# VHH binders against Type II restriction enzyme MthTI (mthTIR): the designs that were tried, part 8

Target 1, 281 residues: Type II restriction enzyme MthTI (mthTIR), of Methanothermobacter thermautotrophicus (Methanobacterium thermoformicicum) (p29565)
Amino acid sequence: MSNLLQAIMNIKSIQERNLGSYKGVQDSKNRMNQMGVTLEVFLKDAFCNTFDIENKDLVYSEYFSYLGNQNNPPDMILKGGDAVEVKKITGIKTSIQLNSSYPKSKLFVSDSRITEACKNCEDWEVKDIIYAIGTIPNRVLKLMFFVYGDCYAASPSIYQRIVEEVKGGLHSTGLEFSETNELGRINRVDPLGITDLRVRGMWIIKHPIKVFKNIIPPESIKNNNFNLIALMKAEKYKQFPKKDRKRIEAEDNIEVTDVKIKDPDNPAKLLDSVLVRYDEI

## First folded at step 23 (VHH)

Design f5 (from y6 with I100F K104T L105M)
Fold by ESMFold2, fold request of step 24:
Structure f5 (fold): chain B 281 residues (1-281), chain A 119 residues (1-119)
Amino acid sequence: as target 1 above (281 residues)
Amino acid sequence: EVQLVESGGGVVQPGGSLRLSCAASGFTFSKYWMSWVRQAPGKGPEWVSRISGKGSYTYYADSVKGRFTISRDNSKNTLYLQMNSLRPEDTALYYCARWFYGDTMDQSSSQGTLVTVSS
């Protein structure tokens, strides 16, 4: 079974950062024009240690209980382990677009965006979710940030309150409405009744580098060839196998340190957390 | 009980050298990035240098780059700052801090160690 600690060590070991030439994706057009797809394959290979092999689908089937894509989230679920959502961005501090869904602290089997295949991939009700955010400004992976949802996103009820207040405001206008999965749809807003307004959530979340600036020294990001950062609660770190924890703690140039973060539900509260760093200078 | 005890300060002429030490106890030293911070008379604290838990990474304020060297010995739970080519503006109370939510002052720490650079 694989986990984030193994993936981090495998990423260090491969040392490949130029995704425009990544041999794990054979279609050169996809590598250069579809960096999100290439990043997803790179990360699957990181979890499976399959960077340099061909015909890796059998290995994937041994390690993943679910493989998705942008329209069938999450991008992957490790057997008996975490879910992973992959996000590609251009700038180190660029905000992350989540579009119609607010950020998730955990993945629930009841989430309306996941398929029946995903719901049935294992016997589960809730999983930890990793946001794997890659910064690829010029086809070269410069920053790989792994952050668990429960370090980063608030509980669903906090976002749902905003959704309900917005919906309530729209309905109080006295305009013609139709039911929708979006925040609202207001029909016939003009005198001729030929114009409809769609109201969508375009959820955006700040990059983890900006959110966690108190535990990431700002000087430690500038001008490095590659930065890898992982953030999780201390209780999550202790759930990884002891063998893997000992291995990563002993690995040259991998720093595993204790930090505190603000609770996403209550910023007056600090949560014990673990920060993993691997920088190539 | 977390304790950080600084030592090695003193009076030195401009261009001189000093080595500061910070003895740590009451926590797992290697689990934390550590900082040196200084406070000149009548001024607020100024970050000087930072080092990662195993020492893989070191960083310096622009005012001290090339002159100061941070290091640690995790087997002795000790943080060091080698200060060379000292200038009068380096005169300050120097103390160490853990970096786990910004630079955090531990309540049981000593009062730091005073460095005075004067002719």
Scores: ipSAE 0.672, ipTM 0.864, lowest interface PAE 1.2, mean pLDDT 86
Fold by OpenDDE, last read:
Structure f5 (fold): chain B 281 residues (1-281), chain A 119 residues (1-119)
Amino acid sequence: as target 1 above (281 residues)
Amino acid sequence: EVQLVESGGGVVQPGGSLRLSCAASGFTFSKYWMSWVRQAPGKGPEWVSRISGKGSYTYYADSVKGRFTISRDNSKNTLYLQMNSLRPEDTALYYCARWFYGDTMDQSSSQGTLVTVSS
């Protein structure tokens, strides 16, 4: 089974950071989405260590229980392991669009946004979720930030309350709403009955490099280098196989340190966390 | 139990040098950021320098940048502060501390080491 520590080690083992010419990815007509797709493939290869393999599908099938689509989270699920949501950003100052889903501390099988295929991909109830955020200016991966949802997002109840309140407001309009997984749906809004209205939310979250500035000084991010950062709760780190922990901790150019972060649910509390840092010169 | 013991302080003339040491025990030294903090008489604590677990990242207060060098020997569980070109303003009790978050540091039961810069 693969995990984030293995992925980090695999990323370190290769020096390719130019995603504009990434092998195995065909140029799509939609250039805006091309880097996102490429990043996703890059990350699959990272988790599977398939950077130099041409026929990757079989290997992917061995390591992933689910590979998602562009419309539904997550992007991938490791067999028996974590879910991964991939986000491509052009700059660290840019906020991250989460589309119709609010930030997730964890992934639940009961989530209305996931597909049936995802729900049934293996026997699971809850999974940790990694936000894999790639900063890719000019088609070059400059920063890879892995942050677990429970370090980054508040509990679902916080966001769900907002959703419910917004829904309530919509329903107070007197319009006839239909059942939907979105914020609202109104069918046949015109006299011919040929037009439907779907109300969708767009959630936006700050880049983790900004969120965690108190443990990741901005001056430590080198513009001329590739930076890899991973952040997880201490308890999560301890759950990784010992061999993987030992391996990554033995790397001279990788720093694994105990830090504290603010609790996403209560900033008055600090959470014991592990920060992984790798800089490539 | 976490223990930090500072040493190396003393009296030195302006322009002189000192090397401080901090012996750490009771925790996995290499997994923690370490910091030097100083407190001058009548003043509050001032952050001086910080170093990552393996020493890949070092940071300095503007007041000491270019003059002080923080380092560590993880094999000896020891933190160092090389202080060059000392100034009277550097006179303070110097403490070693684990760094966790922002300004949150753990000095445990450290006594500090006194550095006096005087003519």
Scores: ipSAE 0.850, ipTM 0.932, lowest interface PAE 0.5, mean pLDDT 93
Fold by ESMFold2, fold request of step 24:
Structure f5 (fold): chain B 281 residues (1-281), chain A 119 residues (1-119)
Amino acid sequence: as target 1 above (281 residues)
Amino acid sequence: EVQLVESGGGVVQPGGSLRLSCAASGFTFSKYWMSWVRQAPGKGPEWVSRISGKGSYTYYADSVKGRFTISRDNSKNTLYLQMNSLRPEDTALYYCARWFYGDTMDQSSSQGTLVTVSS
């Protein structure tokens, strides 16, 4: 159905018209939640090309097999395609808060943090995941960075080993623990035995502009009105339909170039990757 | 084998102009951003200019902005640097490089082209 290359071309089209309808909301009390939802709606419209269509929900149901909630990953899954996780942040120098979930190189149907609806949305076992990171200083979308999880996050075992070490340290304290998907839950910590303590991790990750500075010329970010950047492994790029690859490569002002990135699991190794740019001066 | 061959350097008086060329072979030229980098005597390398794969985007160091123009002809696999209003501080050995993981000097190719600006 739809894919990231189609979404990028649709964003270019709406940028040529007017991105102002998605620049933000004037009501400050509603800003944070509506900004997140507004960016999510912008992205759904980008995948479906529905920026000006009244019957969005019908078109969304045609293109998405899953639309999520604010509490569970992912935010959306394209039918037969990739998962997308949306993050909003105010600047490129601030680390991205991932809360209780470490970053994911791939999305697995066995992941304990996805909903039953997500597990059952189609017949699947593993999906590529796109981190769609919108940088919105002063209520204006200045940077849209799409990065696949396997370019950005290490494999799950690396994070899980850290989680196991931390849990082991907590258990060595001699406190009473119960089974949990958190780092720990310590029961009956007060003399009456009516208080439990939950121990949770708060994961953060550096903004991809900082992570990938070796392939993003710093001068290309500094003074532009809007930047769109997409990063994927070369093997992922080749999996998109040939028609879509030919279209995006032919688009005016879209640059599709070859780069190398460090392997998130082993920085001594470089991975062949594709960088897509659309910049508005 | 990747090759980048620079030419067009020479001796010129202040205020003069030169046009540098960089002939590329051994890779798909249009798939890469390209850079000009220079190294003056007694100084480290300095990035001069950068151009995207199709030429949609060009960028310049502040020291050359308004005086130098980067361009490329993908049908001829050639990168160019038009240098106008040259100053003595532009005297350097000029290299072209691919930008795919920093400014990578390709192994067999880049000896640079010398630009000398003096009376």
Scores: ipSAE 0.696, ipTM 0.870, lowest interface PAE 1.2, mean pLDDT 85
Fold by OpenDDE, fold request of step 24:
Structure f5 (fold): chain B 281 residues (1-281), chain A 119 residues (1-119)
Amino acid sequence: as target 1 above (281 residues)
Amino acid sequence: EVQLVESGGGVVQPGGSLRLSCAASGFTFSKYWMSWVRQAPGKGPEWVSRISGKGSYTYYADSVKGRFTISRDNSKNTLYLQMNSLRPEDTALYYCARWFYGDTMDQSSSQGTLVTVSS
């Protein structure tokens, strides 16, 4: 079984950071989408340690219980392990678009936005979710940031309340409104009654490098060839296999430290967390 | 119980040097950021320097940058502060503390070590 600590170690072991020529990814005409796809493949290889393997699909089937995409979240689920949502960003100053889904502290099998295949991919009710955020300027991976949802996102109820308020507003307009799995639909908006307006939310969240600036000084990231950062609750870190914890802690160039972060539900409360840092100078 | 014991303070002339030590116990030393903080007479506490668990990252206040060096020996559970080119304005009680978040530090009772720079 793979996990984030193993993936981090595998990423460290490879020297390639240029995703423009990443092996196993076909060149697409859509350059913007290409880097996202490449990042996803890169991360699959990281979790499976398949950077140098040609027949990757067989190995993927052994390590992942579900493989999704941008339209079918999450991007991947590790067998018996975490869900992973992959996000590609061009710069650290750019916010992250989460499409129609608000930020998730955890992934629930009851989520209406995941497919039946995902719900039935294994026996599960709740999974931790990793946001894997790759900053890729000019086709080069410069920053890989792994943050668990429960460090990054508030409870679902916080966002759901907002959704309900917005829906209520739409309904109050007097327009022909239909309830959907998104924010809603406005029907027959033109005189012929042939046009509908699909209302979708685009959730935007700040880059974690900005969110956690109090434990990750910006100057520590500047001018590096590559930075890897992972952030999780202390309790989550303790759940990793002892051998994996020992392995990563033994690396001289990897820092594993206990830090505190603000509780996403209550900033007055600090949560015990673990920060992993690896830099290539 | 977390214990931090500072030592190495004393009286020095301007331009002199001192090396402070902080002996840590009661926690896994290498897993924590450590910090030096000082408090001058009549002033509030001032952050001086910070170092990561394995020492890969070091940071300094502008007032001490280029003059002070923070280091650690995890095999001895000891934090150090080499202070060179000392100035009268460096006179303070120096404390070591675990660093967790922003300006949040371990509030464990430490007596500190006194550094006096005077002619």
Scores: ipSAE 0.847, ipTM 0.930, lowest interface PAE 0.5, mean pLDDT 93

Design f5 (from y6 with I100F K104T L105M)
Fold by ESMFold2, last read:
Structure f5 (fold): chain B 281 residues (1-281), chain A 119 residues (1-119)
Amino acid sequence: as target 1 above (281 residues)
Amino acid sequence: EVQLVESGGGVVQPGGSLRLSCAASGFTFSKYWMSWVRQAPGKGPEWVSRISGKGSYTYYADSVKGRFTISRDNSKNTLYLQMNSLRPEDTALYYCARWFYGDTMDQSSSQGTLVTVSS
């Protein structure tokens, strides 16, 4: 029932009510560690329009088929809709940490990192995935960037080829190699045989502001109080309900425009795409 | 076919004003951010100003901020640039472009409009 277009309009509405600082104030002495949890709640409220509601869990259960916990990708799945992966960073120049998972163009039910609860939350095999990337310097959300995985990540085969090449290299060292779900493990590397080296992919991806600089005017970022940017293929935009498309296109200060992006699988190819902007100057 | 036709250029003294127009056809005008770009003799292209599809957002190069005003009338498919307090360094060929993968001229048949600021 809910979707990204509705979430964008709900975010605009709450920003106009002067609630720019999210009400989920941290209760931890380490302020930076709390921003990710606060961003996830902010986004749940955006999809459900529950910023002002006390009994949010009842509404959440009506809109989400899955809500993740700590270290559970994805962070949420909309009923009959998209998966959402939330990333929090402190600045535009900071690369986004994906840790042991390479970036996903789509989410497959067969992915090894998703929980059984996530696999069984609906009858599904593949979903579009939104990377919801919040840039939060000093506890203030300055940039909310929504980018679909198929605009941002290459096909899985490209990453799997690299994984297979690295595993082959580890095997060829002549050291005691063990197969893992990650890149591998080299066992007993010290004379006493008590030290193992685990080799993991610590995947990093550039901030979408840097990736998509050809469709985001650089002057539109540097001096604004808040920027919201959403990027999707034109074919994805057309899949949203017509009434939601008409609503967002008519919304004051929301710009829905046509752009082209490089295909993540082949940068010589351009893809027809839609860019949604909401900027507070 | 996409067409962008600039007009309104001319010769003006320093401190003077001009209003440039860009008539658009062959595409849905309101779906695109639009730019004014200028090219002075012997120089490469310089971005001047940009406006969003509905006109919600306008941006200017530092060299023209406060002196130039970009606007659009989507009912007439026309982009405008009001140029005030003109300086000799504003002398250039001015043209408009769609912003959908950088500024693009490959879907434009425009020749631009010449602005000369000379005492």
Scores: ipSAE 0.675, ipTM 0.863, lowest interface PAE 1.3, mean pLDDT 85
Fold by OpenDDE, look of step 23:
Structure f5 (fold): chain B 281 residues (1-281), chain A 119 residues (1-119)
Amino acid sequence: as target 1 above (281 residues)
Amino acid sequence: EVQLVESGGGVVQPGGSLRLSCAASGFTFSKYWMSWVRQAPGKGPEWVSRISGKGSYTYYADSVKGRFTISRDNSKNTLYLQMNSLRPEDTALYYCARWFYGDTMDQSSSQGTLVTVSS
């Protein structure tokens, strides 16, 4: 069984950071999404340690219970383990677009956006979710940031309340609506009655490097060839296999430190967390 | 119980050097950022230097940059501060602390060690 600590170790073991020349990725017709696709493959390989393997599908099937698509989160689920949402960013100043989905502290099987295949991929009700955020300027991976959702996102109720308020506002307009999973669907908005308006939320969340600036000095990121950062609750870290914890802690160039972060639900409360950091100079 | 015990302070002339030590116990030393903080008489506490768990990252206040060097020996659970080119304005009670977040340091009881720079 793979996990984030293993993935980190595997990423460290390879020297390849140029995703523009990454092997095993089929040329997509959509060049704009090519780096995102490549990053996803890169991360699959990280979890499976398949960077140098050509026929990866069999191995992927052994490590992942679910592999998603761009329209249905998550991007992948480790067998018996965490869900992973992959995000490609060009710069650290750029916010992350989460499309119609608000940030997730956890992945729930009851989520309306996940597919039936995802729901049935294994026996689960709730999974931890890792946001895997790759900063890729000019096709080179410069920063890989792994952050667990419960360190990054507030509870679903916080966002759901906003959704309901917005929906309520829309419906108060007196316009004609159809039932939808989106914020709203307004029917026949023009005189001919031939146009509908779909109201979709675009959730935008700050890059974690900015969110956690109090535990990650910005100057430490600018001067490195590659930075890998992972952030999780202390409780989560303790759940990793002891052998994996020992392995990563024994690495001279990886720092595993206990830190505190603000509770996403209550900034007045600090959460015990673990910061994993690897920098290539 | 978390314990931090500072030593190495004393009286030195301007331009002199001192090496401070902080002995840590009661926690896994290598898993924590450590900091030196100083407090001059009549002034508030001032952050001096910070070092990561394995020592890969070091940071200094502008006032001490180039003169002070923070280091650690995790096998001995000891934090160090080499202070060179000392100035009268460096006179303060120096204490070490665990760092967790921002400017928040562990409130563990530390006695500190006094550094006096005077001609």
Scores: ipSAE 0.767, ipTM 0.892, lowest interface PAE 0.6, mean pLDDT 92
Fold by ESMFold2, last read:
Structure f5 (fold): chain B 281 residues (1-281), chain A 119 residues (1-119)
Amino acid sequence: as target 1 above (281 residues)
Amino acid sequence: EVQLVESGGGVVQPGGSLRLSCAASGFTFSKYWMSWVRQAPGKGPEWVSRISGKGSYTYYADSVKGRFTISRDNSKNTLYLQMNSLRPEDTALYYCARWFYGDTMDQSSSQGTLVTVSS
């Protein structure tokens, strides 16, 4: 079985095998689509240690219970383990677009946006979710930030309350609405009754490098060829197998340190957390 | 109780050297990035150098790069700053701090150790 600690160690290993940093090559017309596909493959290979293996699909099927597509969260689920949501951006500190889905502290099987295949991929009710955020300026992966949802997103009730308030405001207009997972759908808005208006929420969240600047030394991201940063609650770190924790703590050039972060549900509270760093100067 | 005790300061001439120490207790030393911070008379605090938990990464302010070397000995719970080629502008009260929510000033690190560079 695989987990984030194993993925981090596998990334270190491939970086040391003379790649310097992860790079993609594509023509300029298709850069953003290729970068997303390339980052997802990089991450699958990181979890499976398949960077240089020919028949990856067979190995992927041994390690993942679910592999998604671009339309539905999550992008992948590790067998017996965490869900992973991949986000790619081209600029450091650029905000991350989540589209019509608010950020998730955890992934629930009851979420309306996941596929039937995802619900049935194993016996589960709730999973921790990793936001795997790659910053790829000029086709070179410069920053790989792994952050667990419960470090980064508030509880679902906070977002759902806002959705309900907005929907309530729309319904008070007296317009004709239909049931939808969107904020609203207003039907027959024109005199012929042939035009419908869709109202969508487009959620955006700040890049974790900006959110967590108080635990990332500012000088540690300048002039580096590659930064890998992982952030999790201390209680999550303790849940990884002891063997994996001992291995990563012993790895040269991997730093596993204690930090505190603000609770996403209450900024007055600090949460005990673990920060993992692998940097190439 | 968390304690950070700085020592090794003194008066030196320009071009001289000093080695500062910071003795740590009351916490697992190797689990934290550590910093040296200095405060010159009439100025606010200025970070000087930072080192990761087991020493894999070291960083320096531009004003000291090439002259100062940060190090740590986790078996002795001690942080060091080797200061070479000292200049009058390095005159300051020097403190060590943990970096776990910004540079966090522990109670004992507020005492610092004074470095004076004068002829």
Scores: ipSAE 0.690, ipTM 0.864, lowest interface PAE 1.3, mean pLDDT 84
Fold by OpenDDE, last read:
Structure f5 (fold): chain B 281 residues (1-281), chain A 119 residues (1-119)
Amino acid sequence: as target 1 above (281 residues)
Amino acid sequence: EVQLVESGGGVVQPGGSLRLSCAASGFTFSKYWMSWVRQAPGKGPEWVSRISGKGSYTYYADSVKGRFTISRDNSKNTLYLQMNSLRPEDTALYYCARWFYGDTMDQSSSQGTLVTVSS
């Protein structure tokens, strides 16, 4: 079984960072989406160590229990392991668009936004989720940031409360609504009664590099080189196979350090966490 | 039990050099950021320098940048601070500490090592 530590080691083992010419990915007409797709493939290859292998589908099927689509989270699930949400951005200063889904501390099988295929992909109820954020200016991967949801997102109840408040506000308008899984659906908004308005949330979250600036000093980020950063709770790190932990800790150019982060639910509390840093020379 | 023991302090003339050492025990040394902090007489603690677990990242306060060098030997569980071009304003009790977040450091009590720069 693969895991994030293995993926990190596999990424380190390759030299190619240009995703514009990534092998096995066909150029699509939609250039904006192309880098996102390529990043997903890159990450699949990272988890499977298939960067130099042709006909990767069989291998993917061995390592992943689920591969998602563009409309439903997550993007992938490792067999018996973590879910992964992939996000592509062009700059570090840019916030991450999560679209209609608020940030997730964990992935639950009961989530209404996941597909039936995802729910049934294996026997699971809850999975840890990795946000895999790739910064890709000019088709070159410059920063790969892996952050577990429970380090990054507050509890679902925090966001759900906001959703409910917004919904309440909408319904207080006196407009005609239909039942929906979105924030609202307003019927017949024009005199002819032929137009409906769907109200959808666009959730935007700060880039982890900004969120965790207190443990990742900005001056430590070398702009000209590929940087890899991973952040997880200490307990999560301890759950990785010992062999994988030993392997990554033995790498001279990888820093694995114990740090503290603010609890997403209570900033007054600090959580024991593990920070992984790799800077390519 | 986490233990940090500083040494290497002394009296030196302006422009002189000292090398401080911090012997660490009771934890996996290479997994922790380490810092030097100093406290001058009548002043509060001041951050001096920080180094990552394997030494890939080093940071310095502006007041010591270019003059001080932080390093570590993980095989010896020892943190170092090479202090060159010392100034009277560098006079302080120097402490080493584990760094975790922002200004949060190891709460372990250490005695520090006294550095006095005087003509």
Scores: ipSAE 0.846, ipTM 0.930, lowest interface PAE 0.5, mean pLDDT 93

